# VH-VL binders against q9h9l3, part 274

Target 1, 176 residues: q9h9l3
Amino acid sequence: PRKMVAIDCEMVGTGPKGHVSSLARCSIVNYNGDVLYDEYILPPCHIVDYRTRWSGIRKQHMVNATPFKIARGQILKILTGKIVVGHAIHNDFKALQYFHPKSLTRDTSHIPPLNRKADCPENATMSLKHLTKKLLNRDIQVGKSGHSSVEDAQATMELYKLVEVEWEEHLARNPP
Key: E = the ipSAE of ESMFold2; O = the ipSAE of OpenDDE; V2 = 0.75 times the mean of E and O plus 0.25 times the DockQ between their complexes.

## First folded at step 15 (VH-VL)

Design z44 (framework fv_nivolumab; at its last look DockQ between E and O 0.71; V2 from the best seeds 0.73)
Fold by OpenDDE, look of step 15:
Structure z44 (fold): chain C 176 residues (1-176), chain A 124 residues (1-124), chain B 107 residues (1-107)
Amino acid sequence: as target 1 above (176 residues)
Amino acid sequence: QVQLVESGGGVVQPGRSLRLDCKASGFTFSDYEMHWVRQAPGKGLEWVAVIRYDGSNKYYADSVKGRFTISRDNSKNTLFLQMNSLRAEDTAVYYCAKSGYWQSSAFLRYFDYWGQGTLVTVSS
Amino acid sequence: EIVLTQSPATLSLSPGERATLSCRASQSVDDYLAWYQQKPGQAPRLLIYDASNRATGIPARFSGSGSGTDFTLTISSLEPEDFAVYYCQQYDYWPLTFGQGTKVEIK
């Protein structure tokens, strides 16, 4: 079996009105929740909106942030060949300007058995916060200071582990 | 600028079907979860349905579940609502609405942009 | 579902006065709360998101506050164009729900 990692990214707003989502932090954890990567990342364009409430990113975090191109290279090296778990992970990949093979991607926001286990509608997209509370009895993303991408990545991995066996069997029978 | 333009509304009899279209422009349509929201005459707002960015997931209000189908064509920047088995209580102005941003595994499902709405009247 | 109760149903005020609108949730929705303005014959317009953030282009006289179950929309000094219906909306739980609205009318 392939190695598994979980990823969570934080984005800030760039462009004329800050509507462009640009990567500003990336965290990657292994199967056990150990941090493999956690860096603030400097977007190539001027930041218009730090989106701090959600991103947790502040101006001081960008002072010594890793340039995007460098960070992207580092991250891709970690992801290559691995099963990558994330929550609504398509947004992370967009921010990274990278697309991981679908067969090696696991999106915890789109796993019906996970929703079922949480007594949530199978066809509804649930937040990481709610699933984590229901299934792990843990509060994440508390307060208004912004999210922790490490915490979120760890929660994502733990959630996936709850349905890993069932879902991997499903995917084996129904390859994307 | 962001624009959402609904069409397809009209007068229909109960039990009939109608399809609404919403043409989007001014943003990357395929990046966003899209919604339908309706408003009966003289009444408040009611959320109707949501569709994932790639159309792979759909969820509905109980009031329309089994009768309405939300869909999208990202190549045409168009959102659809197929309404079957229409009832008098479905009479409303139907709005397509753009969701807010996604951030760090959080879905910001406020509606930052709305269409002008299209009126659907179900009457015998 | 989360029930949002707005009060008062109608608020009669004159231009220049302060308007205070309340939205109460049946259970905590954190700060996943938005406010909209709607004028007759028009689509709703986003005013506030995340309980206290003004949407793009919204005048500074509009402000939102609150968290959990109690939220407030304040218009510091009413302008003639502010007389409309205002809705709150939660997006923490499925299904998404709106308050019944508060009508701000001219006295």
Scores: ipSAE 0.704, ipTM 0.907, lowest interface PAE 0.9, mean pLDDT 95
Fold by ESMFold2, look of step 15:
Structure z44 (fold): chain C 176 residues (1-176), chain A 124 residues (1-124), chain B 107 residues (1-107)
Amino acid sequence: as target 1 above (176 residues)
Amino acid sequence: QVQLVESGGGVVQPGRSLRLDCKASGFTFSDYEMHWVRQAPGKGLEWVAVIRYDGSNKYYADSVKGRFTISRDNSKNTLFLQMNSLRAEDTAVYYCAKSGYWQSSAFLRYFDYWGQGTLVTVSS
Amino acid sequence: EIVLTQSPATLSLSPGERATLSCRASQSVDDYLAWYQQKPGQAPRLLIYDASNRATGIPARFSGSGSGTDFTLTISSLEPEDFAVYYCQQYDYWPLTFGQGTKVEIK
């Protein structure tokens, strides 16, 4: 049986006017929520906007951050061969410049049964914050200091577990 | 430069159909969810619909559910709105809209670019 | 549905005066609030996102403040081009909603 991990990333603004999203933190947890990886990552280009309100990334975090190429190699070794769970996970993979096999990818922002359990519109893309509050009775991303990718990855894994049996059966019947 | 250009508006009778197009340029269209927002003459703004970046998921305002269909063709950088069973209250300028940067830890659905809009008038 | 109530409905001021526009949400929207300017016959123009961040190319006289349920757009000294309708918009929860607008007109 395949091992399962959850991933969450935080991005900063690079490129013209800070509109490009570049990886600046990545956290990976196992099925039980234990942290397998949690590093601040130095983007290969100049940071224009730390986006701290959302990312939690500050200038001091970049001083000793792992260079992107090294971090990417470390992260991909962890992800290879595993089922990877995330929330709007396409964005995380885009920031990693990597796309995991669709058959091994689980996106909690795009699972209709999960929305239904939360009494949310089935086809609305719901925030991790709202799903976590409704289904786990937990407040995440609290305060104005930005998000924690460890907290978010852990919440994402717990959300997936709520629909894991049903969704894995669905995917077996409807291969991506 | 980011540009969004709507077309396909016009005058139609109630109960009829109309399709709107929005041609996008100046950004990677397939990276973004896209929205339609409308504004009745002399009135405020109303969000209408959203479509996922890959077209696999769609969500609608209650006022248009079952009558409108949002779609996209990423190979042509084009967003569509098929409007069926049109009613007088659907009379509005229809805008396509783009959000700013993407951030996986938060959905930031403010609209940094708008088209100039296309007018749909539903009257007999 | 999160209702955004803007006040006042109309604000009559002269160039050079300070404009203060209010937006109140029916429940907390955290910092997920934007402000737009719209002139007749034109598309809306983003002024402020994330409650307080000025959009690219927006003059420094525009500022946003607030969090949760109460938000303010301030124009520190009105220019002739600032006479327009202003809308707030929340993006915390579906459906996305806009306030009804505040018209800023010349006295």
Scores: ipSAE 0.769, ipTM 0.909, lowest interface PAE 1.5, mean pLDDT 93
ESMFold2 (binder alone), look of step 15: mean pLDDT 92; pTM 0.946

Design z45 (framework fv_nivolumab; at its last look DockQ between E and O 0.83; V2 from the best seeds 0.80)
Fold by ESMFold2, look of step 15:
Structure z45 (fold): chain C 176 residues (1-176), chain A 124 residues (1-124), chain B 107 residues (1-107)
Amino acid sequence: as target 1 above (176 residues)
Amino acid sequence: QVQLVESGGGVVQPGRSLRLDCKASGFTFSDYEMHWVRQAPGKGLEWVAVIRYDGSNTYYADSVKGRFTISRDNSKNTLFLQMNSLRAEDTAVYYCAKEGYWQSSAFLRFFDYWGQGTLVTVSS
Amino acid sequence: EIVLTQSPATLSLSPGERATLSCRASQSVDDYLAWYQQKPGQAPRLLIYDASNRATGIPARFSGSGSGTDFTLTISSLEPEDFAVYYCQQYDYWPLTFGQGTKVEIK
């Protein structure tokens, strides 16, 4: 059985009008929620919009941030060969400029049994905030200072554990 | 540079079908969730449906659930709305709408670009 | 479903006056709120997103404020081209919902 990690990233706006999303923080936790990686990351291009309300990223965080190429190498070493859990995880992989095998990918924003446990419509893409409140009785992403990718990765792992047995069996019967 | 162009509107009788198309340009279409939003004449805005960036998931307003199907063809940068079993209350201008920038676990479902709209009139 | 109630329904003002438009949510939508302007025969135009951020190309006279259940759109000095209907929209809960609109008419 493969080892399992959870990932969450924060993005800033680059490119024309700041509409391109570029990686500026990445956090990875193990099954127990212990932090394996947590770094601020300097995008390879000019930051137009820090998106601080959501990202928690401020100009001072970028001063000593790890350059994207180096951070990406560190992150991919951790992810290789592992089951990776995330929420809307395609965005995290896109920010990393990376494709993780679908058979090793778990997306808590798209697991019908998890929605059922939360008394939510199975096809609704529910936010991490709402699922965490409903199923774990925890408030995350509190305040106006932005999200913490460590907090979010930890919450994502705990949500997955609620359906892990059922969903792993489902995927074994229905390979992606 | 971002453009969304709807087509396929017209006048139809109740119970009939129409398909709306929305051609997108000026952005990477396959990076974004896309929506349909409608506005009955003289009325406000009503969200209709959303489709995931890869087409793998859809969600609908209760008023259209089971009758409308949203779909996309990322190779043609085109969004579709198949409208079956049309009713008089479906009469509206239908807008194609693009979500703003993507972020990790925050779903920012405001609409930074809209098409010009296409009118669907359902009458006997 | 989240109901957004806009007030007033109609706002009649002269050019140069301050316009203050209210949007109240039936329960907290945090900062997940946008404002749109719609002129007759046109598509909506995004003004404000995330409660207080001006969209690209929107004049500085437009500002948004509020969080949770109470939101305000302010036009600091009304121009004749600001005659339009204004809608708020929440995006914290499914289904996405819009307010019924506030019509701003110039005397």
Scores: ipSAE 0.801, ipTM 0.918, lowest interface PAE 1.3, mean pLDDT 93
Fold by OpenDDE, look of step 15:
Structure z45 (fold): chain C 176 residues (1-176), chain A 124 residues (1-124), chain B 107 residues (1-107)
Amino acid sequence: as target 1 above (176 residues)
Amino acid sequence: QVQLVESGGGVVQPGRSLRLDCKASGFTFSDYEMHWVRQAPGKGLEWVAVIRYDGSNTYYADSVKGRFTISRDNSKNTLFLQMNSLRAEDTAVYYCAKEGYWQSSAFLRFFDYWGQGTLVTVSS
Amino acid sequence: EIVLTQSPATLSLSPGERATLSCRASQSVDDYLAWYQQKPGQAPRLLIYDASNRATGIPARFSGSGSGTDFTLTISSLEPEDFAVYYCQQYDYWPLTFGQGTKVEIK
C-alpha cells in the first residue's frame, strides 16, 4: 500500500480587491499525525487581504515566509507518489497550482460513508469543523483568530481513518 | 466584473416542467459552488439547491428534492435548474447565486453575487 | 433547520437616524452569518459576511456585530437609498436559511 499524508493549506487574498486566493501556509502530516511540513509561504504578489479569520495569517507571518516557488517544490516532493488526504482538497491543489492524480486523492468533504457515520446527509458537503465535532468529539477552528492548518490536517487524517477500509474497497471497485 | 444572468422563466401549468439557465462571467466559474435561491412574490428568500464546483455533488432543499435537478456546464460557464412536477408554491423569482470566498476546509456559503432573477409562475 | 428570527418586522425612521436590526438564531451559528439588502424589483445585495465583515463597496455606515445566536446590523446614519428590506442568512448548517426580513421604511 502507498504511503498516506494529509494536507491543509491557508490562503490569503491577492490581486485587485484581494479576490485571488494565494497560498500562504501549508501543513502536511503523516498517517499518525506527525508534522512533515508546516511553513508560511510568501505569495508572489502583494497581499491585499490576509483573510485572518479563516487563514490565521497575519502580516508578521510573512516576514520570513518561504517564497511560493520554493515552497511549492518542497511540497510537491512530499506529495509525489502518495495518497493525499484533504478536506475540500481541490482548493489546496488550486492554491498550490498543482494537480494530484485523482486516483491518489481523498477528499473527506466528499465521502458519503463518512457523512453517514456522522448522521449527516450523504449528499451534503459538510465542513471539517462539523465532522470533527460529530465523529471525533473535538472542537477545531475555535474563535476568530483563524484556522490552524496543522490541526486541520490532523483532523482530516483522523476522519479519513474512520472510513479508510470501506472507502478504499469502494475505490478499488470503482476507480475514479 | 462578476455577472450572473438567469433566463428561462415563464408561466407554466402545474405538473409541467421548466428549465432555468444562468450564465456566469467575470470569475473562474469552475472554482465555485453555485446555488439557486428563490423568492415567492411578497415573501422572503429560500435556498433551493447547491452544486459542487465540478458538478460531482448536489444537495437540495426538502421542498424541491426529487423534483428539481441542479447541474452545470463549466465549459460554458452555465448553471442549470431543471424543474419538474411544478407546483403553485414553486411560483417565485429564481436567483442564481455565487458562493463567497473559498478556503481550505471551510465553506463560505454566503452569496456575494446574485443574478437579476427570473420569474417562474405556476398557475392553472 | 436553523430558524432565523428578525426584529422588528418594520422599522420606520427618518434619514440621518440610526437603524438597529436584530437577527436571532434558534441555535448557535458561530459567526457564519450574512446580511443582505434588497430593494423592490432588485436582487439581494451582500452587505455583511462572517457577522461583521463589510462586503466590497459597502459604505462604512453599515456594520455587523454578534456571534452565536444574536446578531445585529447597524446603519449609523440612514441615507435615502438605505430604505429597503434586510435579510440575515446563516451558512453554518444545512439547509441554508434566511430570516424573514426587516423592512426599513421612511417615517
Scores: ipSAE 0.769, ipTM 0.921, lowest interface PAE 0.8, mean pLDDT 95
ESMFold2 (binder alone), look of step 15: mean pLDDT 92; pTM 0.944

Design z46 (framework fv_nivolumab; at its last look DockQ between E and O 0.78; V2 from the best seeds 0.75)
Fold by OpenDDE, look of step 15:
Structure z46 (fold): chain C 176 residues (1-176), chain A 124 residues (1-124), chain B 107 residues (1-107)
Amino acid sequence: as target 1 above (176 residues)
Amino acid sequence: QVQLVESGGGVVQPGRSLRLDCKASGFTFSDYEMHWVRQAPGKGLEWVAVIRYDGSNKYYADSVKGRFTISRDNSKNTLFLQMNSLRAEDTAVYYCAKEGYWQSSAFLRYFDYWGQGTLVTVSS
Amino acid sequence: EIVLTQSPATLSLSPGERATLSCRASQSVDDYLAWYQQKPGQAPRLLIYDASNRATGIPARFSGSGSGTDFTLTISSLEPEDFAVYYCQQYEYWPLTFGQGTKVEIK
C-alpha cells in the first residue's frame, strides 16, 4: 500500500477586511503520528486578521516564518505520491494552492462510516473536535488559544485508522 | 460586496411543490457551505438545510427531511431549495445564508451574510 | 437539539440607556455562539460571532460575552436604530438552533 500522511493547516486573514484565507502554518504527520513537517508560514500578503482563536497564530510566529513559496515546495514534496488524510482537507489544499489527486485523498469530515461509528448522522459534516471526543475519548482544541495543527493532524490520522480497512475497500469498489 | 438574492417564493396550496433560487455574488461561491434558514410570520428563525461546497453532502432539519432538497450549481453561483409536499407550517420567509470563514478542522456555521428572503405561503 | 433561551422576551428602554440581553443554552456550546439583529421587514444581520467577536462594520457599542451555557449581548448606549429583535444562535451541534429572540423596544 501507498504511504499515508495526515495534514492540517492553519489560516490567517489577508486581503480586504481579512476575508482571504492564507496559509500560516502546516503540519504533516506519518501513519504513526510522527511529525514530518511543522512550520509557520509567511503569507505573501499583509496579514489583516490572525484569527488566533482558531489558528493559534500570533504576530510573533511570523517573525521567522517560512515564505509561502518555499514552504509550498517543501510540503508538496512530502505529499507527492502519498495518500493524504485530512479533515475538510479541501480547505488545506486551497490554502496551499495545490490539489492532490482525488483518488489519493481522504477527508475524515466526509466518511459516512466514521460518522456512523460516532453515532452521528452519516450525512452531516462533523468537526474534528467532536469526532475525536466521541471516538478517541480525547479533548483537542481546548481553550481559546487556538488550534495545534500537529495535534489536529494526529487526531485526523487516528480517526481515519478506525475506518481505514472498510473505507479503502469501499473506495476500491467505488473509485472517486 | 457579498450579495445573496433569493427568488421563487409565492402562494401555493398544500401538497404542491415550489423551487427557490439564491443567486450569490461577491465571493467565491464554491468555497463555502450554503444554508437555508426560514422564518414563519411573526416567529423566530429556523435552520432548514445545508449543502457542502461541492454539493457532495447535504443535511436537513427533521421538519423538512424527505420533502425538501437542497442543491447548488457552482458554475452559476446559485443555490436551490426544492420544496415538495408543502404544508401550512412551511409558510415562511426563506433566507439563503453564507457560512462564516473557514478554518481547518473547524466548521464556523454562523451566517455572516443573508439574502433579503423570499416569502412562501402555503394555504388552501 | 440545543435549546437557546433568551431573556427578557421584551426589553423597553430609552435611547442612551444600556441594554443587556441574555442567551442561555441547554448545554455547553463552548463559544460557538452568534448574535443577530433583525429589524422589521429585513433579514437578520450578524453582530457577534464566536461569542465575543464583533462582525465587520458593527459599532463598538455592541459587545458579546460568555462561554459554555451563558451568554450576554450588551449595547452600551442605545441608539435609535438599535431598537429591533435580537437572536442568538449556536453552531456547536446539529441541528443549528436559534433563540426565540429578544425585542428591544423604545420606552
Scores: ipSAE 0.800, ipTM 0.929, lowest interface PAE 0.8, mean pLDDT 95
Fold by ESMFold2, look of step 15:
Structure z46 (fold): chain C 176 residues (1-176), chain A 124 residues (1-124), chain B 107 residues (1-107)
Amino acid sequence: as target 1 above (176 residues)
Amino acid sequence: QVQLVESGGGVVQPGRSLRLDCKASGFTFSDYEMHWVRQAPGKGLEWVAVIRYDGSNKYYADSVKGRFTISRDNSKNTLFLQMNSLRAEDTAVYYCAKEGYWQSSAFLRYFDYWGQGTLVTVSS
Amino acid sequence: EIVLTQSPATLSLSPGERATLSCRASQSVDDYLAWYQQKPGQAPRLLIYDASNRATGIPARFSGSGSGTDFTLTISSLEPEDFAVYYCQQYEYWPLTFGQGTKVEIK
């Protein structure tokens, strides 16, 4: 019935000392991993720290980046009414200045059956990299040039599919 | 300015309990995962426990599992550590610690701010 | 559990000298490594995060390098306030672990 998408974002440092995390890239994929959205986004505040080692964001990416307000509108239009899957997804929603309904939110960093399949402690917060390696035998986030939000969103969707039936049944019995 | 202030330490006998508090200010407490780290006298640092930003998930070092409980009250900007069945080996200065900036694609669990610590002495 | 081995255990130097502190991990921790300074009776202070990034307010004489299993903290010219214990910490794997420390003391 409801369509499902996966989202991943990359952040840069803004505000005093670059400690505020601001959205600078967002990627959304559908259930089959097809890219629905992938844009570099210009934060409304001055960028103090590109955090390139993790974000993959460099100054040249901001030259033609979509302004935050416009990008946010585009992204929220895609997310509305859908089940949204992410990894530590609360951070993505904070960067979007948005809160998706809990009943339509799936967080692969906090799904005990997924950890169990990976032979990891049920309540340890495991990285996307580690879960993807253990469960999909795939290396993501390779190298020191930063992460790809497309790659990460695609991996997140594939991980969710491994536990989708079990977890959807769990949530139906335990509404948020 | 970020400030973390621990309290509740003291001298107790083995087998007893203590609760430690950590009051936070100068940042949005509910945005961050918080940790306890301890240091036995004259020894190095040992990570103890972490709690999710909303309190919904907790993880512990093996040395304290089943005896210690981490918790938080975001309305009071306070982190707690309930320490039960204390042993001599739990004698340490206990620090609360704050992770650095949040970044959704990576878990960067270094500690940019520490409290000054509270001493727990377990002695018979 | 990732074991971090710091060397040397004690480094005896004079002010103005260059200090080189090593941290070796039992397996790769990529860049997920931090360095802390601790003086007696004080909490640790973050010096370096992500292996090579200097924390806010840390003097330029402190630098970090390395990736994978071998990491170095360098103090280019020791000041009197730099005599302390230094710890490395990895955050690639649970549980988070620290090295046993390197004491930098006046010769």
Scores: ipSAE 0.686, ipTM 0.889, lowest interface PAE 1.9, mean pLDDT 92
ESMFold2 (binder alone), look of step 15: mean pLDDT 92; pTM 0.944

## First folded at step 16 (VH-VL)

Design cx1 (framework fv_nivolumab; at its last look DockQ between E and O 0.73; V2 from the best seeds 0.00; counts 0 for: pae E 8.0 > 2)
Fold by ESMFold2, look of step 16:
Structure cx1 (fold): chain C 176 residues (1-176), chain A 122 residues (1-122), chain B 107 residues (1-107)
Amino acid sequence: as target 1 above (176 residues)
Amino acid sequence: QVQLVESGGGVVQPGRSLRLDCKASGFTFSSYGMHWVRQAPGKGLEWVAVIRSDGRYTYYADSVKGRFTISRDNSKNTLFLQMNSLRAEDTAVYYCAKGTYRSDSTGYFDYWGQGTLVTVSS
Amino acid sequence: EIVLTQSPATLSLSPGERATLSCRASQSVSSYLAWYQQKPGQAPRLLIYDASERATGIPARFSGSGSGTDFTLTISSLEPEDFAVYYCQQSYNWPYTFGQGTKVEIK
């Protein structure tokens, strides 16, 4: 049986006018919510816009941050061979410049049984904040300081556990 | 109610070591960054070090880098400062301070302990 | 590292008067600036964070303003308990630094 992890990333703006999204923090937690990886990551390009309101990333976080190439290697070692859970996870993989097998990928933004538990339309894309409040009675992403990837990854794993048995059985019968 | 209680201060000779403890209660210790801030007698405040909520990130003031080590044990709600190669200029009241933001090594200090005095003299 | 310079060093005033304390940074700290109050024999108390936000339980007579390099703490009408030393602190970059303090004392 495969082991399961949850991932969340925060991105900053690079390139012209800061419009390119580059990885600046990555957090990975195990099934129990224990932190396996949490590092600030220095993009290979100059940071134009820290996007702090959303990313929670400030200039001081980049002091001694792990260079992207090194961080990517560390992260991919953790993800290889595992079921990876995330919320809108395609953005995280894009920032990592990485393809994870679809059969081993779980996206809490696109799980109809999870939406049903939240009394939301099954085909809607729901935010992590809303699902967490509704189903876990917790507030995340509170205040003006931006998102915490540790907090978000932990919430994502807890949400997936609510539908894990049903959804894993569904995927076994309906391979992607 | 948030409480931070420092202990381990005392009088030591230059070149010796001392370990400070800070016991935390009244909040989820493992969710917050923690800091040490010191104040020499009759002087202003000097930030010493930070440790992130998970213990995986630290940063030190240049005046203590290489001599002091900040650490934490989240299972015991305790923050530590190991002070090696102590100098007379390390004489100060040492405060334990709670960071303001969850899961962040940055921010301000919304709660402080009452401090513990470290005196380094021959 | 970022040096914070407070002025004046000492401010001698009577209860009921307005106190205006300045903090200047050697380089921009954006809005990442806090103010603390410290009374003799006590730990500091957070008054203002993010340049202008009052901390929980802080009376409305305390206000902060400024951004970049120039910051001000204002106490609109001094109460007897406000005679203390005040420090500014930046959280913009490592290492965090404090100003040298402004003592507000009774005239």
Scores: ipSAE 0.019, ipTM 0.661, lowest interface PAE 8.0, mean pLDDT 90
Fold by OpenDDE, look of step 16:
Structure cx1 (fold): chain C 176 residues (1-176), chain A 122 residues (1-122), chain B 107 residues (1-107)
Amino acid sequence: as target 1 above (176 residues)
Amino acid sequence: QVQLVESGGGVVQPGRSLRLDCKASGFTFSSYGMHWVRQAPGKGLEWVAVIRSDGRYTYYADSVKGRFTISRDNSKNTLFLQMNSLRAEDTAVYYCAKGTYRSDSTGYFDYWGQGTLVTVSS
Amino acid sequence: EIVLTQSPATLSLSPGERATLSCRASQSVSSYLAWYQQKPGQAPRLLIYDASERATGIPARFSGSGSGTDFTLTISSLEPEDFAVYYCQQSYNWPYTFGQGTKVEIK
């Protein structure tokens, strides 16, 4: 198996007026799309805004959710030493209070060849939903249930695989 | 075509155990949460339990908590309900129901089986 | 648990008439409310989900509305096959709960 995983996190709002983004779900898949990790996570602070429309997180998901401290340890164990693929992945790492080495990070929201393949401006930040539809002919993030982090992680991995060879060569010539 | 077929119902005495099976077809079973819902004769619907697509999360109604266990075998497209310490009030038609949302235990029930009758009587 | 109360208990109408069914929640369920139809000897059938979305294959005469605590199922013009028991169900929180049902019967 490849030493590559894709990650997607869902966040809820905590703190004053719910402006703090706290991790509430994390999904990790391998190169083949197999789920390695998928947990609901309990933030250490009171949830003010579940952001359900986007996150898909509801109060019922917090029943028996994994405490953040424990979940973070589990997730970091999986990510360590891997190439980590994500979409706008800096948000995921921020929610995890963890930053993966840049040389081992792949952000599908900032890969010009991927945008080019989707007939989008190379310097634009395109949504995962849009890229997935254009390049994979698949609809994600549909309905009022919010996002599925598993599906999003899988889509992210599949998108990256489309440009993997070209992008890895680019990175080899131009290391971050 | 989505199909759910329950089996295992019958007549049992109070305190006994019974296992229900639900065979699924026509959809990617492993991608959806599955539920059990029951209906006592001449009564309304009562949600019993749910299991997430990967089988890792389960939730139960208080009326069955500690006595019933929901489980699944995704390789066999089969949902199970192990019922222990059965009571008269557990008498009902038991339906397996497909969750509506992929990779989640939440949602509604877009497909139902025909149901299997469980009768608990002395 | 969230209690759903349906009204009326029984609705007697003739074919062609408009049916209005109510479902009230003991606390807000946002829009996480579904309606089911059940005919004698059959399993329930999903009609409406997310308060107002019609399930696949459901005729246009069925519509749902409401949010928070008050919800309504409307059948614009009753067909003979619409006489049945209707249940509302919330998916806002565990445990999931159903209303006690409204029986739509022929006058």
Scores: ipSAE 0.419, ipTM 0.813, lowest interface PAE 1.7, mean pLDDT 94
ESMFold2 (binder alone), look of step 16: mean pLDDT 94; pTM 0.952

